# VHH binders against q9y6x5, part 157

Target 1, 379 residues: q9y6x5
Amino acid sequence: LPPKLLLVSFDGFRADYLKNYEFPHLQNFIKEGVLVEHVKNVFITKTFPNHYSIVTGLYEESHGIVANSMYDAVTKKHFSDSNDKDPFWWNEAVPIWVTNQLQENRSSAAAMWPGTDVPIHDTISSYFMNYNSSVSFEERLNNITMWLNNSNPPVTFATLYWEEPDASGHKYGPEDKENMSRVLKKIDDLIGDLVQRLKMLGLWENLNVIITSDHGMTQCSQDRLINLDSCIDHSYYTLIDLSPVAAILPKINRTEVYNKLKNCSPHMNVYLKEDIPNRFYYQHNDRIQPIILVADEGWTIVLNESSQKLGDHGYDNSLPSMHPFLAAHGPAFHKGYKHSTINIVDIYPMMCHILGLKPHPNNGTFGHTKCLLVDQWCI

## First folded at step 7 (VHH)

Design xa35 (framework vhh_5j56_2)
Fold by ESMFold2-Fast, scan of step 7:
Structure xa35 (fold): chain B 379 residues (1-379), chain A 128 residues (1-128)
Amino acid sequence: as target 1 above (379 residues)
Amino acid sequence: QVQLVESGGGLVQPGGSLRLSCVASGFTFDTLDYYAIGWFRQAPGKEREGLSSISSGDSGSTSYSDSVKGRFTISRDNAKNTVYLQMNSLKPEDTAVYYCAAGIKYGRGYTFPEYDYWGQGTQVTVSS
């Protein structure tokens, strides 16, 4: 019986939600499993970068998905969450489903995880769904469980992605207790459905399940806007990404653009690429633009317009509001163990260990996750 | 404030063509994929039907409902901040009020539901 792992992501599930709302189904999962209270994600704290870091164990500068919107000056290619199918963007790393398929006679299955509907190093997930936001959680779960039970070679690694609570966090803001309570209760019910489905199909006792997220969410406001057009004219630069981290490609001398921006707002830091703080690990990749603007938590960068987003993410990864959590259950994990913090890049080598895979070189530290695992010494 | 103004509706014979325009104000089309614009229609006694959508940004990803795929084409002109719906091979059943709607993309895949801003509509009548 080869070990099996299901990796589940609820996009934008801020760790602090666990303390402010009731999650009866998730709490029951945690009681018989493990909880990591905070996962320190990678900078920039956005969906595509962090989802790829989870499955590669690499910082964004190393795996190449450095933002949700990217531009490559050599090839003139553009990337967005609506234009993400070119393998060019994904080929700087080897995600775990590719490693899983190539090291042994194993299959992978995927329901909507970023990158799983793209051939990476000429390898696509054995079973996958093309991204479509209109497909229900129930349909995604039905396909994953069918593939876990009815595959040859056997599916040993499966992923399941859900867009909430990120979409509602953006629309309402994380401080909207009424709307967020409704959304988070629905997510908890989906977790209950997932556990019940796995039990009914006889998968629960032998399957390792990780429930995590890519980032958190912070409250924004129309009173906290940075108008970029007040500082610099559009003719001086090409805008690759806007908020809360703006990626600026100068059309004139880089120093002149920097000088126009450096005192634009007290609520924004302006960095030349070589001056980006080392702690971000966000410098050594051609897709990182020559000038990066980083807004302070809760501030939105705009172009002579209002922002209708009441919540956002992408901010400094040291901010607790940007952190997700990790919960896990299964034969590899202790029962009733709580851990404070791991780095999001640590998830990949842990998952490789559980699956018996040799990890590709990565930025994670296996020692950080040892206390979660029954076959390891806790130090 | 986001505003949308539709134009280009009118009377056309079966098999004819019309191009609808939707002029947007209060936001900009740029290299960023932060906004979605959709075309909808509502005929008397029927529910509102989504027809097509286009995202902002350089690539402008598009979608179409099965009822109009191959006959209707959505496009945009960023310099004019305008979205177009080119309607070909029109049929009497295409008779409806056509609406332009705009929504901010609230995370991955938020392209169809919960458009926050709506135009007032433009009447399209297809009759022999």
Scores: ipSAE 0.291, ipTM 0.593, lowest interface PAE 2.3, mean pLDDT 90

Design xa36 (framework vhh_5j56_2)
Fold by ESMFold2-Fast, scan of step 7:
Structure xa36 (fold): chain B 379 residues (1-379), chain A 127 residues (1-127)
Amino acid sequence: as target 1 above (379 residues)
Amino acid sequence: QVQLVESGGGLVQPGGSLRLSCVASGFTFDTLDYYAIGWFRQAPGKEREGLSSISSGDEGSTSYSDSVKGRFTISRDNAKNTVYLQMNSLKPEDTAVYYCAAGIKYGRGYTFPYDYWGQGTQVTVSS
């Protein structure tokens, strides 16, 4: 039977939560599987960009989902993470479910992973759910397991996305131990439900399962605001994205806008597009705006208002607070192995290897994940 | 400054229908996806109950409580910056003050409690 893989994302699951809270179900999963303690995500450390990097193995400048809010100056199209299903935004890369369906006579299934309800290169996931935040984890899991058992051609790649702990991380902040403890206990219970369901259906022993996330979360405060309106008038620019990475489209000369912004706050860096640090791999795409503002960790860029968010992400990808983890279990993975760090782009070539797919050119390095796999030699 | 104003309440007989309107100011439904709008009710001696919600984006996701699913429908008119609650097959137990509320959208989903509340509109189902 061909190898099968279920990829699960809990949005905004900061790696350090594993050290500060108890996860009995996740710990049982890890005990008989593998744990990567930190996954270094791509910049910017936001939901849509990083979810697409996981399934393409590409930096954001290469796959084209460069933010949750985007503008393309050539076509004059606008993107919002709320409701945008225009394939234009997604067509700069080939995600693994498309490769799975086209390269092998196999099906893919998806419960709300970003991009799976969009036809990409004229190919949509064989089975999918349109995004709806009101749909329970149980309903998503029920559909995924039904499709894994009852499909022809067989479903060999499945994805499952859940909005927590990101929503609560934003609302309460990651330092709110009372509220975060409650949320994270509920997530651990959902992991227990997942494992129990797979065992009940006879899937557990032959299915590879990856549990990961797109980013972490850092504490914000009303004492750490950058008021953009204090430095520049709205008439000089169009705002494409605000915080913590502001994307600025000048309405006047770019140098004049840059000069108004460059000394606005000691707690943000202001970059002309060509001056964005090379280590971000965030420069070579038309959807990256002429001026980018990057707030320091925990600082929020605002327009003459207070922020309602007590936690946020999008910050520098070198920050440990922005890092998720990766746990995995199944016939492809060692048992009881702990690994320190991989890059989020490394997940894609590892998944291609597990599924027997030829990866599209990508920024990941298969060697970084070899020690997780039973069929690979590592030192 | 977010403000919500409800209208359309009143007296209706059992089995009847009523449409509530909620006009929002301080934000727009066509440009800001950062708000979720919901309908709530509170009957005398009971806790406040969530009934339905809709997002402010172009294709608003909707949700319904079990007590009203199939009888109530939430919708919006972005041009009028208005959210509606169409109430069908009304029962005496639907008698309550109905509130429109707006919440900040945290992450990719909705969160509760809601941050901004209207003044409420009385709905009485009686014969």
Scores: ipSAE 0.149, ipTM 0.491, lowest interface PAE 3.2, mean pLDDT 89

Design xa37 (framework vhh_5j56_2)
Fold by ESMFold2-Fast, scan of step 7:
Structure xa37 (fold): chain B 379 residues (1-379), chain A 127 residues (1-127)
Amino acid sequence: as target 1 above (379 residues)
Amino acid sequence: QVQLVESGGGLVQPGGSLRLSCVASGFTFDTLDYYAIGWFRQAPGKEREGLSSISSGDYGSTSYSDSVKGRFTISRDNAKNTVYLQMNSLKPEDTAVYYCAAGIKYGRGYTFPYDYWGQGTQVTVSS
């Protein structure tokens, strides 16, 4: 029988939540599995880019999902995370479910992971749910476990996505202990439900399960706003994405727009595309705009208005507040092992190894995750 | 304070058309992904139902309930800070008070419930 893997994402689960709140179900999972305390995500630290990096092992400039809102300068197409199922946006990479289906003649299943309801290189997940935020975690879990248990050819790779704690992190801010405690307790209970369901169905002992996230969350404030309208008239540019990384498409000379922006606020950095720091790996793609504004942690870019968000993400990926964690359990993983840090792009080659797949060229390093795996020598 | 004001309702015959307008104040539609604007309706003695939504900003996303998909079209004019609902092929069962609501987009998709509501505009499809 081929090995099986379930990849679970709780959107916006900041790594240090594990140290500041109690997670009895997650801690029991970790006790018999592995924990990576910090996962260094890709820039920009947003949902669609990082979810696609997890399943492709590529930086955003390479896989083409460079933001939650995008404009492609070559084709003149526009993308928003809630409406676009055009394969064009996703075709610059090959996600693991496509590789799983094409290399090994196995099935894949998906409950709401970004990209899984889109045919990519003419291949869609064998079983999937069209994205709908109103569908409960329990319904997503019911479908995934049904597909894992009853499919022929067998489902060997499955994904499960949940929007929390990201939505509440934005609404309340990560420093709201009362509201975040309530939200995180619910997530821990959902993890308990997941484990219980897998045990009841006889799947637990033979299934590799990864629980991870795409990014963290930082506290924002009405006292930390950058009013872009005070820097430049909106008629001089088209705004492709706003905060905390603004993507600026000039309607006039690029240098003139840059000069109006570059010294407007001490709390943002302004980059011409070719000057974006190499460490971001965020330059070589037509969907990256001619000018990028990067706000300092906790600062919000606005257009002559207040922000209603008390938490946000998208900031510099070197910031610990932007980092998620990774926990895993199953026959491929050691028991009771803790690891400090991996890169989010390292998850893809590790998952390929577990499933016996040949990875597509990627930016991950298998050596970074080998200590998590029972079949690897890590000393 | 976020405020929404609906207009454009009235009496129309079955098969007719109406365009509703929702004028927003206290925020701007130029802000990407901070706000979603939705249209809802409620008939007397019935539950409120969601019909359509559009996200704020230059490149807003749209959604529709099955009951109105293909008949209703949502759009916006950022310069006028206004969201429109074009209603075609109206039926007697479309008779209701129509509400514009603003929700804050938290994370992927749209959050529910919506936080800010207009006063409503009556649409009557009769005769």
Scores: ipSAE 0.155, ipTM 0.528, lowest interface PAE 3.5, mean pLDDT 89

Design xa38 (framework vhh_5j56_2)
Fold by ESMFold2-Fast, scan of step 7:
Structure xa38 (fold): chain B 379 residues (1-379), chain A 127 residues (1-127)
Amino acid sequence: as target 1 above (379 residues)
Amino acid sequence: QVQLVESGGGLVQPGGSLRLSCVASGFTFDTLDYYAIGWFRQAPGKEREGLSSISSGYSGSTSYSDSVKGRFTISRDNAKNTVYLQMNSLKPEDTAVYYCAAGIKYGRGYTFPYDYWGQGTQVTVSS
């Protein structure tokens, strides 16, 4: 039987939620598997960029999904989470499901992971669901488990995506213990359902399961707003993305726009593209705009309006509040092992190893994940 | 503050057509995918039902309930910050107060119950 892997993402699951809330089902999963306490994600710490980094092992400047809202000046195309189906945006990298299908005689299955309902290099997941937020976790799980058991050629790589706790983190903020406790308990129950379903179907003992997330969440406030309209008139630029990282395309001289913005707020850094810190690995792509504004943690950039979000992400990837975790269980993984930190780009080469795939060139380091794996010597 | 104003309701005969308009203020439809606008209706003695939605951003996605699919079309005019509901082949059971509502996108394609509501516009289909 070829090795099988199910990759599960709970969007916006901040790493320290594990320490502040009770997760009986997730803790039972971890007890018999592995836990990476912090995953250092890529900048910008947003959904589409980080989900694509997980499955490509690449920084955003290399895989081309550099934000949740993008503009390409050469083609004049626009990208958003409601306009994400053009293969143009996804073709700068090869995600693991494409590699899985093109090496050996194998299938991939997908329930809502970003990019899986798009043909990338003329290849789409063998089994997939078109994105629809109204589809329940149970229906997504039912389809994935059906495809894992009843496919030819066999499904060896499957993905499952769930929008919470990100949506509630935005609405209530991560510090709202009453609402976040309710949401996180529901997620823990869904993890319990997942494990129980896999056990009932005879998949549990032979399936590798990774549970992870793309980013964390930080508390925002109506008292921490940066009003961009107070800094610069709309006639001087086109706004490509707003908060907490604003992407500015100047309509006049770039230096003039920069000079209008650079002293606008003490809670925002203003960068010319070539001055973006090297540690972000966020410079070498035409989709990164000529001027980038980066708000300080917990600050929201607005256009002469209030913000309804009490939580947000997208901030500096060095911030622990932006970090997710990774838990895994299965024949490839040790039992009861705890690891402190890996980079989110390290997940891709680890998954390729588990599946016996040759990885495309990537920014991950296989050595960082060796201690998680039973077939590797970590010391 | 987000505000919504509906117009275009009225009396129409079965098989007729109406176009409802919803003028929004406090946000823009352009390239930022921060909002979803939906049309809802409520008939006397019945619960409010969702009919159609359109998202903000460059190329918004649309959705329709089974009761109106193929008869109603949602569209937007970004320059006028307006969402339209074109209603064709109207039936007596379409008689209701029609509401425009705006929901904030808190995450990927997921919005909680709509946060901002217009006052409603009456549509009456009778012969």
Scores: ipSAE 0.436, ipTM 0.698, lowest interface PAE 1.7, mean pLDDT 91

Design xa4 (framework vhh_5j56_2)
Fold by ESMFold2-Fast, scan of step 7:
Structure xa4 (fold): chain B 379 residues (1-379), chain A 127 residues (1-127)
Amino acid sequence: as target 1 above (379 residues)
Amino acid sequence: QVQLVESGGGLVQPGGSLRLSCVASGFTFDYLDYYAIGWFRQAPGKEREGLSSISSGDSGSTSYSDSVKGRFTISRDNAKNTVYLQMNSLKPEDTAVYYCAAGIKYGRGYTFPYDYWGQGTQVTVSS
């Protein structure tokens, strides 16, 4: 009876992978649904920030998850992607699963999506799994489908998160055709398993499914390193985040630290917080540090050592290499429609529309996604 | 550059306890989650088994395999750059060479096979 939506994320799935590798299961999904070729994510192009932007429709400065590593100067608290359970970090926004549970007598279900194992505004996903990277995709899928089929009040919003191809993109780099081919083939097989499971359980025809990602991946190299230790001594600052966007908390005068850094490398931009480009929407939050360093695409900031990562993300969100895609299928979506580009913050108001929820104020524009939907007119 | 040195192994009776130590050099525990340190074991004729891990960041996020959960506890002392494995309620089946390993974290909570290994310390549960 009520509309249902499953939101699936494959972390670090660069949009251009669709052009360079074969995805028979994903292509079959798209044939009967919609494809957005590029999703312009928010800055910085990191996992936690962009996953929270998808479910809140907000820029990072507005929802408060501004990096995978954060420091709050007011409270003196530290955040990491392995220490993410303090509600303090998540309470600057209301994610869609909270809205779903509070506006309607409905349940939400979650398998590993960032934030879903945390009570946010005293509300946790009705069904959830505590984050554990060793839990298989099959176990996550089994739990989600059981909750979609056997819950009262009904689960109307469900999320499913998978760590690949991000981990392999980091280790091998996106240009390693042999390793990336194996990883991406496995992901396509998982998409095939997902569709088959939903069909076998009688869910497929009446469920809206979105498959997307948070960011892309670019090739890095031992030949493209910026050694921060050659510019400034560690005693002058506290390092909050390193690469490719370094967050610097000065221990001395901010202008003195800035002057030591500003001409350190031709492949890095150095910004005082108030000078961060407006187009990034990355300025108005206490968790954004007084000095931000932004490396050029493919350059890695290091502390007097080599980098083990051959791929990375976090770079300027205007770069196509940082963009994921979005594919969707279900009764809300057209069949066989391709769209060029949307903003990642546009996903939230679209999902609220599909579920019949009133969105919280957000940075998305519903008009950007209306051409994907059968109940809307495109112009 | 990274070196790991295990100690604290030995002979113990069933039901006994041991604390293993792993001293790390070449990297430091800090608030950035760049490294994970894990405990592994290998008995003769068996494959290497992962037991527990702890991250290098402020949280010290921990994990345990089902075979040791509730009996073994991993901890760290950042001032000493040392990781500990407290082993309680030891069984003859726990007899193995125990290894400390360090790995680089790739992506969210996803750590590939560990890149740096200690030489191991023998634990024998018998009598």
Scores: ipSAE 0.403, ipTM 0.639, lowest interface PAE 1.6, mean pLDDT 91

Design xa5 (framework vhh_5j56_2)
Fold by ESMFold2-Fast, scan of step 7:
Structure xa5 (fold): chain B 379 residues (1-379), chain A 127 residues (1-127)
Amino acid sequence: as target 1 above (379 residues)
Amino acid sequence: QVQLVESGGGLVQPGGSLRLSCVASGFTFDTLDYYAIGWFRQAPGKEREGLSSISSGDSGSTSYSDSVKGRFTISRDNAKNTVYLQMNSLKPEDTAVYYCAAGIKYGRGYTYPYDYWGQGTQVTVSS
């Protein structure tokens, strides 16, 4: 009987939401499983980069999805989350579903995890849904559970992605207790639905389930704006990404653009590509632009207009507000164990171990997650 | 500050065409996909029906309901901050008040609830 794993992501689920709101269904899940209280994600703390880091175990400079909006200077191609279907962008790494299909000759299934509706190294998830945000959580869950129960060769790795609480975190900001409590209660109810569906279908006892997220959320304000138009004219550069990490492609001399930006705001750091701090692991890729601007937590970079977002992410990955959590349940995991912190790149080698796959070279450390697993000693 | 104003409605014969316009203020159609704009309709005694949507930004992802796919086309003019709905091969059952709505793209996806609505424009298809 091959081991099975379902990886679930609730986009933008900040770790400390667990301490500030009640999650009865998630707490019941954790009671008989494990909880990692903080997951230190990769820089930049954005959706596409961190989702791909979870399934590859690589820093963004290594897997090539370096932002939600990208430009590749070598090929002159453009990427956005509305134009993400070109395999070129995803081919710098091998995600776990590809490894699962090729090493073990087993099936993978996907409900909208970033990259799963794209052939990567000529391999697409055996079962998948094309990305469509209008598809309900229930429909995604119905497809995943059908594929887990009715596939030959068997589906051993499955993914399920949901856009909340990220969308509401952006709209209301994480400090809006009234709106966030409503949204987070709905998410907890969806977790209850997930567990109940798996139990009803006879999948629960033999399935490993990981519930995690890609990043957190921090409060923004109209009082914390950085207007780039006050520093530099639009004719001097092409804007590849704006906020809170701006990716600048100069149309004139790079040093001249840098000099116009370097003292623009006390709440923004301006880096030439080669001066980006080593701790970010965000330098060695053609898709990282010649000048990067990094806003301080809660500051929004704008182009002479107001921002509609009251919450945002993408900030420094050392910030606790940017951290998600990880909860897991199943035959591979201890029951009632709490762990303080892992790195998001550590999830990949742990998942490979659970599935019996040989991991591709990666930036994770298996030792960081072994205390979660029943077949390991955590000395 | 987000405001939408529809125009272009009126009376048309079956098989005819109309082009609706929606002028947006309070946001811009730029190369960064921060906004989604949709067309909806509501006939008397029926629920509001989504017809078509387009995102802001260079790529402009579009969608259509089955009832209008192949007959209606959504487009935008970024310089005029305007979204159009070109309606061809109109049928009596297309008679409704047509609404333009805008939603902010909060995170991944374009179907987050539409929070900003125009006042609507009447379309009547009859002989």
Scores: ipSAE 0.148, ipTM 0.488, lowest interface PAE 3.2, mean pLDDT 90

Design xa6 (framework vhh_5j56_2)
Fold by ESMFold2-Fast, scan of step 7:
Structure xa6 (fold): chain B 379 residues (1-379), chain A 127 residues (1-127)
Amino acid sequence: as target 1 above (379 residues)
Amino acid sequence: QVQLVESGGGLVQPGGSLRLSCVASGFTFDYLDYYAIGWFRQAPGKEREGLSSISSGDSGSTSYSDSVKGRFTISRDNAKNTVYLQMNSLKPEDTAVYYCAAGIKYGRGYTYPYDYWGQGTQVTVSS
């Protein structure tokens, strides 16, 4: 029987939530599986970029989903998290469900992972749900478990995406212990439901399950705003993305726009595209705009307005507040093992190994995840 | 600043239909997915509840609460800068003041908080 893998994402699940809140169901999952305490994500630390990095093993400059809002100057097309269905934006990489379907006589199933409702290289997930935030976790789980029982051809790779705790992290901020405790308890209960459903259906013993996230969350404040309108008149540029990483397309000379921005606030860095730090791996793609503004942790870039959001992400990927975790259970994984850190791009080659797939060229290093796997020599 | 004006409320019998309109000013429906426009309602003595939302960007991604999914449909007309809520199979428990609101997009699928509110339009479902 071919190996099976279910990849689950809880959007915006900051790694240190595990240390500051109680997760009885997740702790039982980890007790008989593995925990990676911190996953170093890719820059920018946003939902669409990092979800695509998990399933491609590529930095954003390589897979082409470089932000939640993007502009292509040649085609004059715009991408957003609400206008994401044009294959043009996704075709710079091959995600794992496409590889799974093309290399072997296998099927993939998807409950709302970014990109799974889009044909990529003329291939869409064998079973999928069109994105709709109003669909419950229970309905997503019911569809995934039904599809995992399909055997002609077998579903060997499945994904499940959930919007929390990201939405509540934005609304309340990660420092609101009362509200975040309630939200995180609900997520732990959903993990309990997931495990129980898999056990009742006879899937649990033979299924590899990864629970992870795309990024963390940091506390914001109305006392930490950068008003871009006080720096530069909007007639000088087109705004492609705003906060906490602003993407600026100049309408006048680039140097003139840069000079108006470069010393406007002590709480943001202003980069010409060629001066973006190499450590970000965020330079070599036409979708990255000529000028990029990067706000300091907890600072929000605004357009002459207040911001009521108490949490945000997108900041420097070296910040621990931006890091998610990874937990896994199943026949491929050791039991009761803790690992400190991996890179988010390392998840893809690990998943390819578990499924017996040949990975496309990627930025991950299989050696970083070897100690998690029962069939590998760690030393 | 952003301003929203609702219209289309009224009295209707159970099982009937109404279409609410919300005219937005102070921002435009554009390629940037910067705003979401949502419909909310509040019945006497109850808390305000969210019903549906649509994004300001080109494709207009939509979402619905479980209480109205399948009965209510949100849509927009970018040329008129207007958002609609088509309400079908109305029930007495749908009686409320209906509000249009605009919020800044954070996270995937929906928006928190909604900072700009219309004045509301009364919907009454009774025989």
Scores: ipSAE 0.152, ipTM 0.509, lowest interface PAE 3.5, mean pLDDT 90

